# VH-VL binders against Oxysterol-binding protein-related protein 5 (OSBPL5), part 28

Target 1, 118 residues: Oxysterol-binding protein-related protein 5 (OSBPL5), of Homo sapiens (Human) (q9h0x9r126to243)
Amino acid sequence: VVIMADSLKIRGTLKSWTKLWCVLKPGVLLIYKTPKVGQWVGTVLLHCCELIERPSKKDGFCFKLFHPLDQSVWAVKGPKGESVGSITQPLPSSYLIFRAASESDGRCWLDALELALR
Key: E = the ipSAE of ESMFold2; O = the ipSAE of OpenDDE; V2 = 0.75 times the mean of E and O plus 0.25 times the DockQ between their complexes.

## First folded at step 18 (VH-VL; framework fv_tislelizumab)

Design x1 (from g4 with heavy chain S99W; at its last fold request DockQ between E and O 0.81; V2 from the best seeds 0.81)
Fold by ESMFold2, look of step 18:
Structure x1 (fold): chain C 118 residues (1-118), chain A 118 residues (1-118), chain B 107 residues (1-107)
Amino acid sequence: as target 1 above (118 residues)
Amino acid sequence: QVQLQESGPGLVKPSETLSLTCTVSGFSLSSYYVHWIRQPPGKGLEWIGIIYFTGRTRYNPSLKSRVTISKDTSKNQVSLKLSSVTAADTAVYYCARHWGSKYYFDYWGQGTTVTVSS
Amino acid sequence: DIVMTQSPDSLAVSLGERATINCKSSQSVSNYVAWYQQKPGQPPKLLINWASTRESGVPDRFSGSGYGTDFTLTISSLQAEDVAVYYCQQYYSTPLTFGQGTKLEIK
């Protein structure tokens, strides 16, 4: 069951945002390059993550999903058997920072993720 | 089959509390967000508020001090309470749903008319 | 609050002619606009989401356009069943807000 899906801007340590397609299902966040779902970037295992809102001085709504012990948040295989070696976007191993296009979008994402982390 | 149905008293005295229930079927309150929206006679639509999956709420600032939205997921019900009503609160009250992070409403209840009169 | 202002408040259009309804937001809402049709005694019915995407089952004579602050709903060939009040709605920010409505009549 897909709980929520949208393009979100994502970054790590570098402050360059990349727009990626995010699909939330129970227990996992699937990340793809485009809505066509043919270019898997990674799958975040939500059971190991914490979620925090990041105040933003710019438009949109920011939040962070991270491993509290700085370990990997990523599944080793994709939904079609892809391996980590096929990941084409450089993202950190232990966290992601997200920006939704509006505050209202971001509040839904935060709400759905908070429930999925429980 | 998707259905939302509002219920509650059609007549409420001034200064009392309006109390309505939205009963849903054909979808889960864990998968879709439910809102309350009202329409005074012969006038336009006014958004009242939303209840999120986690139980957090967001209300129209014009009503915030008087509004409580709650839910019981096990009963498929979302409730609205509006305190200290006046004639200005006379309206048709709708519940409506949205999916995901985009707050547009694909299904609405039939509406229930509430008249505030002594 | 983002104010949605529709124009005109009412219009009369002959059967088979084009009807055009405008909606202007007080600040940019990107393409976060929906259009609803409401007939007497009924709840609103969703016609258009994302400013221009028709809902399933909505006739192709209905089209939406716009981005930012200026939005348009067009009925290319008016039919008798299109007599209704039409509302635009922004969903960029809460509180969600609707236009004041445009009443469409047959001339």
Scores: ipSAE 0.748, ipTM 0.900, lowest interface PAE 0.9, mean pLDDT 91
Fold by OpenDDE, fold request of step 22:
Structure x1 (fold): chain C 118 residues (1-118), chain A 118 residues (1-118), chain B 107 residues (1-107)
Amino acid sequence: as target 1 above (118 residues)
Amino acid sequence: QVQLQESGPGLVKPSETLSLTCTVSGFSLSSYYVHWIRQPPGKGLEWIGIIYFTGRTRYNPSLKSRVTISKDTSKNQVSLKLSSVTAADTAVYYCARHWGSKYYFDYWGQGTTVTVSS
Amino acid sequence: DIVMTQSPDSLAVSLGERATINCKSSQSVSNYVAWYQQKPGQPPKLLINWASTRESGVPDRFSGSGYGTDFTLTISSLQAEDVAVYYCQQYYSTPLTFGQGTKLEIK
């Protein structure tokens, strides 16, 4: 069951933003390069994450998923058993910072993620 | 089939609290967001507020101090309370839904007329 | 708040002719604009989302365009059943806001 799906910008370790397709399901956030399933990037395990809003003066709406003990938030395998995700800019191991295109988008994502984290 | 239906007293005295209920069917409040929107006679549309999956709410600042939106997912009902009403609150009140993170409304209730009068 | 301003407030167009309704936002809303049609005694009906995408069942004579702050709803050939009040709405940020409405009548 898909709770939420949309393109979000994710901040890499090089402090650049990459637009990625995000699919929220119970317990996991799947990240793809494109809406095509074959472009799987990674899977975030939500059970180990906390969520905070990150107010920004820049365009968009920012929020952060993070592991409270600075451990990895990533699953080892993808939804189809993939061991290696599609190439993208390096992403942090213990957190992800997202930017939605609009405040409205961001608020729904924040809400959906909050629900998923319960 | 998707349906939203507003219900409640059609007449409210000044200074009292307007109370309405939106009963939905054909979809789950766990998958769709519900909003309240009103329309004074012969005038345009005013967004009142939204209730999110988590139960959090966001209101129009113009009404924030007087508005309370709540829901009972088990009953498929969303409630609206507007306190300290005046003649300016006379309107047709609609509940409407949106899917995902995009706040456009694909289905509306038929609306219920509320008149504030002594 | 983002203010949506429609123009004109009222419009009379002959049957079969083009009707054009404009909507301006006080600040950029990207393409986060929807258009609704409302007939007397009925709730608004969603016509267009994402500024230019028609909802299913909406006749192709309806079209939307625009990005940023200027948006347009066009009815290429006005039909009798198109008589209604039309509203634009931004859903870029809250509070959600609607245009004041444009009353479309047959000339």
Scores: ipSAE 0.905, ipTM 0.954, lowest interface PAE 0.5, mean pLDDT 96
ESMFold2 (binder alone), look of step 18: mean pLDDT 93; pTM 0.948
OpenDDE, look of step 18: ipSAE 0.892; ipTM 0.951
ESMFold2, look of step 19: ipSAE 0.735; ipTM 0.897
ESMFold2 (binder alone), look of step 19: mean pLDDT 93; pTM 0.948
OpenDDE, look of step 19: ipSAE 0.900; ipTM 0.954
ESMFold2, fold request of step 22: ipSAE 0.704, 0.680, 0.635; ipTM 0.891, 0.883, 0.868
ESMFold2 (binder alone), fold request of step 22: mean pLDDT 93, 93, 93; pTM 0.949, 0.949, 0.948
OpenDDE, fold request of step 22: ipSAE 0.904, 0.904; ipTM 0.954, 0.954

Design x2 (from g4 with heavy chain S99F; at its last look DockQ between E and O 0.81; V2 from the best seeds 0.78)
Fold by OpenDDE, look of step 18:
Structure x2 (fold): chain C 118 residues (1-118), chain A 118 residues (1-118), chain B 107 residues (1-107)
Amino acid sequence: as target 1 above (118 residues)
Amino acid sequence: QVQLQESGPGLVKPSETLSLTCTVSGFSLSSYYVHWIRQPPGKGLEWIGIIYFTGRTRYNPSLKSRVTISKDTSKNQVSLKLSSVTAADTAVYYCARHFGSKYYFDYWGQGTTVTVSS
Amino acid sequence: DIVMTQSPDSLAVSLGERATINCKSSQSVSNYVAWYQQKPGQPPKLLINWASTRESGVPDRFSGSGYGTDFTLTISSLQAEDVAVYYCQQYYSTPLTFGQGTKLEIK
């Protein structure tokens, strides 16, 4: 069951933003390079995450998923058993900062993530 | 088939509370967002508010102090309450849905006319 | 709030001719614009989303263009059934806002 699917920008460790396709399911956030399912980047385990909004005029509508104990939020394997995700900029291990393209987009993602975290 | 249908009293006295119900079918309130939009006679469209999956709401600031939107997912119903009505609240009231994070409306109810009069 | 301003308020076009409706936003809304057609006694009908994507079932004569603050709905060859009020809408941010509407009639 897909709760939400759309493109979000994700901030890498180098502080650059990369547009990635995000698929929210119960308990997991799947990240892909493109809407094509064959380009899996990583899987975020939501059971260990907390969600906060990060209001920023400079960066637009942002929010953050993070592990409260600074542990990894990533699954070790992909949905098809992949051990290594598709190449992308380095992403943080214990948190992800997202930027929605619009305020409206961001609010829906916050809502959907909140639902998925329950 | 997808269907939204508004219902409620067509006549409300000034200072009273307008109460409407939107009953949906053909889709789940767990997968789609529902909005209320109104249209005064011979005038344009005014967005009233949205109810999100979690039950969180967001209202038009122009109406925020008087508006309450709620839903019962099990009954496929979304409710609108508008308190302290005046003649200015006379309008056709629509409920409409949007999918995903993009707030454009692919399906609308037929609308229900509400007249505020003594 | 983002204000959507349509022009003109009313438009009369001969059958078979091009109809052009403009919509300006008070600030950039990227391509987060939808167009609706509303006929008397009916709810609005979605025509265009994402400023330029025609909704399924909408005739090819309808097209949308624009990005940022200036948007246009075009009917390449006006048909009798196209007589209606047309609205633009931004969904970039809340509150969602609509243009004031453009009444399209046959000349």
Scores: ipSAE 0.894, ipTM 0.952, lowest interface PAE 0.5, mean pLDDT 96
Fold by ESMFold2, look of step 18:
Structure x2 (fold): chain C 118 residues (1-118), chain A 118 residues (1-118), chain B 107 residues (1-107)
Amino acid sequence: as target 1 above (118 residues)
Amino acid sequence: QVQLQESGPGLVKPSETLSLTCTVSGFSLSSYYVHWIRQPPGKGLEWIGIIYFTGRTRYNPSLKSRVTISKDTSKNQVSLKLSSVTAADTAVYYCARHFGSKYYFDYWGQGTTVTVSS
Amino acid sequence: DIVMTQSPDSLAVSLGERATINCKSSQSVSNYVAWYQQKPGQPPKLLINWASTRESGVPDRFSGSGYGTDFTLTISSLQAEDVAVYYCQQYYSTPLTFGQGTKLEIK
């Protein structure tokens, strides 16, 4: 059951944002390159994550998912058995920083993620 | 089938508290957000507020903190209380739902008319 | 608060002709605009989301366009059942705000 789906900007290893399609389900956050192509990028296992808001003045609404012990947040296989994600720039193993396009979008994402992490 | 249904007293005396209930069916309050919106006679639509999955709320600043929205997910109910009402609060009151992070409303209740008069 | 201003407030159009309703936001809302139709005694009905995406079951004579601050709802060939009040709504930020409405009538 899909709780929420939207494009979010996600930071990789460089100071640049990659717009990715994020699908929230109970216990997992699925990340795809685009909604139409559906190329799986990675799946975040929410049971091991913590969530914090990162205040923003100008750039939409930011938040971070991270493993408190600095371990991997990623599932090994995709939802269709994929073993290799399709991202061109690697994402960090233990955290992700997100930017929603607006404050209202971001508050919905925080609310839904907070519930999904419980 | 998806349904939202508003209920409550049609007449409320000035200075008292207006209390309404939105009963939902055909969907879960854990999957869709519910808002209250009102429409004074012969006038446009005014957003009142939202209750999020976690129970947090946001309200229209124009209502001067007179608003309380709450929910009981086990009863599929979202409640609205508006304190210290005046004739200006006479309106049709709607509950409506949105999915995900984009706050547009695919289903509305039929509305309930509230008249504030002595 | 983002103010949504519709024009015109009232519009009369002949059957089969094009009806055009404009909506302007006081600041950029990207494509975060929805359009609703409201007939007397009924709740609003969602027609368009994301400025231009038609809801399922909405006739293809309804179309929306715009980005940023200027948005348009178009009915390509007006039918008698299209007589209603039409509202635009921004959902870029709270408080969510609606245009004042445009009453569409048959000329």
Scores: ipSAE 0.637, ipTM 0.870, lowest interface PAE 1.2, mean pLDDT 90
ESMFold2 (binder alone), look of step 18: mean pLDDT 93; pTM 0.950

Design x3 (from v24 with heavy chain S99T; at its last look DockQ between E and O 0.90; V2 from the best seeds 0.83)
Fold by OpenDDE, look of step 18:
Structure x3 (fold): chain C 118 residues (1-118), chain A 119 residues (1-119), chain B 107 residues (1-107)
Amino acid sequence: as target 1 above (118 residues)
Amino acid sequence: QVQLQESGPGLVKPSETLSLTCTVSGFSLSSYYVHWIRQPPGKGLEWIGIIYFTGRTRYNPSLKSRVTISKDTSKNQVSLKLSSVTAADTAVYYCARHTFGSKYYFDYWGQGTTVTVSS
Amino acid sequence: DIVMTQSPDSLAVSLGERATINCKSSQSVSNYVAWYQQKPGQPPKLLINWASTRESGVPDRFSGSGYGTDFTLTISSLQAEDVAVYYCQQYYRTPLTFGQGTKLEIK
């Protein structure tokens, strides 16, 4: 069951933003390079995450998923049993910072994630 | 088939509370956001508010102090309450489905219910 | 609030001719604009999303364009069934706001 699916920009360890396709399901956030190609990048385990809203900026609406103990938020394998995700810019291990293209998008993601974190 | 239908009293006295219900079918309120929108006679459309998956709401600031939106997912119903109504609240009230996802445009609408505020 | 201003308020166009409705936002809304058609006694009907994407089932004669603050709905060849009030809407941020509407009639 898909709760939410949309493109989000994710901040890499190099502090650059990459637009990625995000699919929210119960308990997991799947990240892909594109919606059509379906190249799996990674899977975030939501059971170990907390969510916070970040201050709004002119360039979008930001929020952060993080492990409260600074442990990895990533699953070891992908939805199809993949061991290695598609290569993107390096992403943080214990947190992810997202940027939605609009406030409205961000509000929906916050709500959807809140639901998924329950 | 997707369907939304508004219901409630068509006449409300000034200072009273307008109460409407939107009954949905063909989809689950756990998977879609629902909005309330109204249209005064001969005028344009005014967004009232949204209810999210979690039951969280956001309202138009112009109505925030008087508006309450809630839902009962098990009954497939979304409720709208507007307190302290005046003649200015006379309008056709619509509930509309937010398209799947995070984009706030409306793919399905109810037929609307007319509410007249009058003594 | 983001104000959506349509122009003109009313438009009369001959059958088979092009109808053009403009919508301006008070600030940039990127391409977060939808267009609706409303006929008397009916709720609005979604025509265009993302400023330029036709909704399924919408005739090809309807098209949308624009980005940022200036948006346009075009009917390439007006048909009798196109007589209605048209609304633009931004969904970039809440509160959601609509244009005041443009009444399209046959000349």
Scores: ipSAE 0.866, ipTM 0.944, lowest interface PAE 0.5, mean pLDDT 95
Fold by ESMFold2, look of step 18:
Structure x3 (fold): chain C 118 residues (1-118), chain A 119 residues (1-119), chain B 107 residues (1-107)
Amino acid sequence: as target 1 above (118 residues)
Amino acid sequence: QVQLQESGPGLVKPSETLSLTCTVSGFSLSSYYVHWIRQPPGKGLEWIGIIYFTGRTRYNPSLKSRVTISKDTSKNQVSLKLSSVTAADTAVYYCARHTFGSKYYFDYWGQGTTVTVSS
Amino acid sequence: DIVMTQSPDSLAVSLGERATINCKSSQSVSNYVAWYQQKPGQPPKLLINWASTRESGVPDRFSGSGYGTDFTLTISSLQAEDVAVYYCQQYYRTPLTFGQGTKLEIK
């Protein structure tokens, strides 16, 4: 039951964007390195998250998913039983910042995420 | 079978409100976005707006003050209202399905309904 | 608004020959371009997305290319059924905008 899927740029604490494949389902956001070979990076549990638009001076469109009490947003296992493993850039436990390639893409992602958080 | 069909009065008087309905089948309004697009006689295509899953809307700035798009989930319908019409609003009006996901191109279109603005 | 300008406005091509339609955007739209075919009394039909990706069921004589501001639709061997008006569309930013159309006829 996939609501939306696309590549998004993701960052956390460091000033470094990583392009990752995001698959949105009710209640979860699955994050992979690529769509074709599908190395799982992590799964965000949306039930504990809040979503806000993030203003940006750059082209594209930014938004943030976060736990309002700074607790972990991550599932402990992947969809095929994967355990936590090496991530190309360490991501924070309690939030992620996303950048869609265009403003129009970003509006769809905000809308779909708002629905999936319900 | 994916289908979209526009319906509504074909003749509208100047200064009045144009009201159209798009009835969809073969897909869910919770899974795909629907847009309105119009085409004046012998002219090109003009995007009117989108309604999102949450009910939020975005409109062409040229029409924004006069346009309302809404949906009725129980009837599989998306509606368009355009107020204060003039002859410039005479067109074929289409509803169109946004491809799956976040990219704003249209894989299915309704047949279109002609609206003429005349006394 | 991003303006999409097509050239030529009309084009006549002999059966079996190549037809080329150009589309230029007023700002970069990356590869966020779709092409549509429209016959009289019908809605537009999607041919190409992502500037160059052919939709399912579209004959392989249709191809698209381009990135940034300059885009091309090519019909490699024109068939009688290809007589139509062709539109490009950008989807990088709202409002979504279409080219003015190119009418393709058999010579």
Scores: ipSAE 0.745, ipTM 0.898, lowest interface PAE 0.9, mean pLDDT 90
ESMFold2 (binder alone), look of step 18: mean pLDDT 92; pTM 0.945

Design x4 (from r6 with light chain T53K; at its last look DockQ between E and O 0.68; V2 from the best seeds 0.00; counts 0 for: pae E 3.4 > 2)
Fold by OpenDDE, look of step 18:
Structure x4 (fold): chain C 118 residues (1-118), chain A 119 residues (1-119), chain B 107 residues (1-107)
Amino acid sequence: as target 1 above (118 residues)
Amino acid sequence: QVQLQESGPGLVKPSETLSLTCTVSGFSLSSYYVHWIRQPPGKGLEWIGIIYFTGRTRYNPSLKSRVTISKDTSKNQVSLKLSSVTAADTAVYYCARHSWGSKYYFDYWGQGTTVTVSS
Amino acid sequence: DIVMTQSPDSLAVSLGERATINCKSSQSVSNYVAWYQQKPGQPPKLLINWASKRESGVPDRFSGSGYGTDFTLTISSLQAEDVAVYYCQQYYSTPLTFGQGTKLEIK
C-alpha cells in the first residue's frame, strides 16, 4: 500500500539538492530517480528514524529523517532484491534532509511520514 | 463512486456553535484528506481548514480560534464545528476531497449545505 | 496570506468567441494553481490543475497557462454551457485562497 508518492529534493553530502521520486509505504520510504523509469536509489527504514521539521526561509519547506543513534537508516536491499541502488550523489547514511516544493507539499509529507512512523 | 455529503442544522442562532458532518463514500479517510470550504451568499470561496491522515488539522487563521475539525475514519465522517457564530458565518458549507497525494486542489466536492445564522 | 486577484470581475463574450480570465497572485505560487467552474446551485468543478493541466472530461476548449504570479484561463470558443463563475485557487501554501471569481456570460 502506497501512502504517498511525490518528488522531493534530497540534500546530498556535498550540500547539493537532487530531485528524486519518493514512495512512502508502511515502514519504508522508497527513493527512485524518476517515477516512470523506476530506477531504485535506496530504501529508508522508518522504524529506526525520527522526524523533525527543519524550517528554512531560503530553502523552502524542509524536514529531516534521522537515526537518533547516528546509525544507518538505509536498507541493505531494494524492493526487488537489488543490492546496489542507482547511482546518484552521495547521500548521508544516518539522516536525510528533504525539501518539498511548497509548504502544502511539505506538510502533507510530514503528516504521511508521521503516520508511517507509527 | 466517490461521494461527499454534508449534513447538519440549516439554522443556527448567533453566538451558538455550528456543527456539520461530512459523510464520505467510495474512498477511505485514511487515504485522503478532507477540507471544509464555505461560500457566503453571492460571494467567493473561503477555505476553512483541512484534516490530515493523523487527525492533525490546519485552519484558516481568520477562523482558527473558532474552528474545530475532526474525523471518525470508521464511520467515514468528518466533522466541522464553528463556535460563536454571527451573521457573517451564513454560507453554503462544502466538504471537499483533496486529490490523492500532496496537492491541495479539490477533485470531488459535496453538494454543500446551507447554514443560516439568524435569531 | 497569498491573495488571488482575478480580472475581470465579470465578462460577456459572444458565442464562439474567446474568453480570457486572468488571475494574479500576491506572491509566486509556481504552478500550484487550479481553476474551477461553478454553476448556480452547484459546487465548484475542477477544470485545470497545475496551472495548465486539464482535468479528465474537461473539453479541449478550456486551457490554462501561467507560472509564478500571472495565470490565465482561456476558453477558445465559448459555448452556452460555459456560462458560470470561474475561480482560480492557489494550493502552494496555507491558507488556501481563491480568487474572487469571474462571472462569465454570453454577450
Scores: ipSAE 0.876, ipTM 0.947, lowest interface PAE 0.6, mean pLDDT 95
Fold by ESMFold2, look of step 18:
Structure x4 (fold): chain C 118 residues (1-118), chain A 119 residues (1-119), chain B 107 residues (1-107)
Amino acid sequence: as target 1 above (118 residues)
Amino acid sequence: QVQLQESGPGLVKPSETLSLTCTVSGFSLSSYYVHWIRQPPGKGLEWIGIIYFTGRTRYNPSLKSRVTISKDTSKNQVSLKLSSVTAADTAVYYCARHSWGSKYYFDYWGQGTTVTVSS
Amino acid sequence: DIVMTQSPDSLAVSLGERATINCKSSQSVSNYVAWYQQKPGQPPKLLINWASKRESGVPDRFSGSGYGTDFTLTISSLQAEDVAVYYCQQYYSTPLTFGQGTKLEIK
């Protein structure tokens, strides 16, 4: 069921990165504060997203998941019926920018996400 | 038990295409990535490339125009083709694995196959 | 490309003495470094991953350290079977790159 799980740095319009635990399953990307699954932040619905690599001079590897029509990428409920994620700072509704810890980690994430989008 | 085995011709003439096959057993190509690495005689190791589960590839830029890596999951095989070879391509060629979800270090290697490029 | 530079190119150490092999990367690779041992006619054997994590079955006289750009492989008490060429490898980005190797011999 779980395709890949690892920490990724995530941001939106704010210029600071937040390290979050990302769990990839078919069709969804589950985002948690920490590896404990009960601290849900949000769920990205992959079937409405596009994936693009983002060139960066920073360490690591950046990519973006986004809704091409600027609509929400988020599921309404969490995996246990949660209606509100645990993060206090807002993330954008229509996109997320990710930074893997290394370029090689990012390549594996792109591979896994591309499969999940197909 | 885990095994990787390289196979192919030991002698290749200049300007021809080198073709090698890595046959794996004891693990699944759906759970591990297989890379090609080579080592010229008396020299160090050079990473050649990887094929991902999507079929996407990445190659060492020094070889990119001449390299093709492909896989046949039904046969547990990963193949390497290197076109337009010269004496500089003489080396021991290895296939090596790294596990799904791990980092790009190689816990198992094939025994290697020696390829000599000469007339 | 991230260049991995090992020092020394060769090293002779008396049995039971400490051997130290250094590896420097041309840019930060965090702790994304592995070390391999290679004996003649054999493929490389993984010793250390994550700069300092010993693989299972590797004797505890082998240790690794470092973060960023400077990395060290140490053999605390050299044994005869440790004669080999040692390679560091970064796995921070592709192309994956190896150091040029350090040949370790008994003095």
Scores: ipSAE 0.354, ipTM 0.803, lowest interface PAE 3.4, mean pLDDT 88
ESMFold2 (binder alone), look of step 18: mean pLDDT 92; pTM 0.946

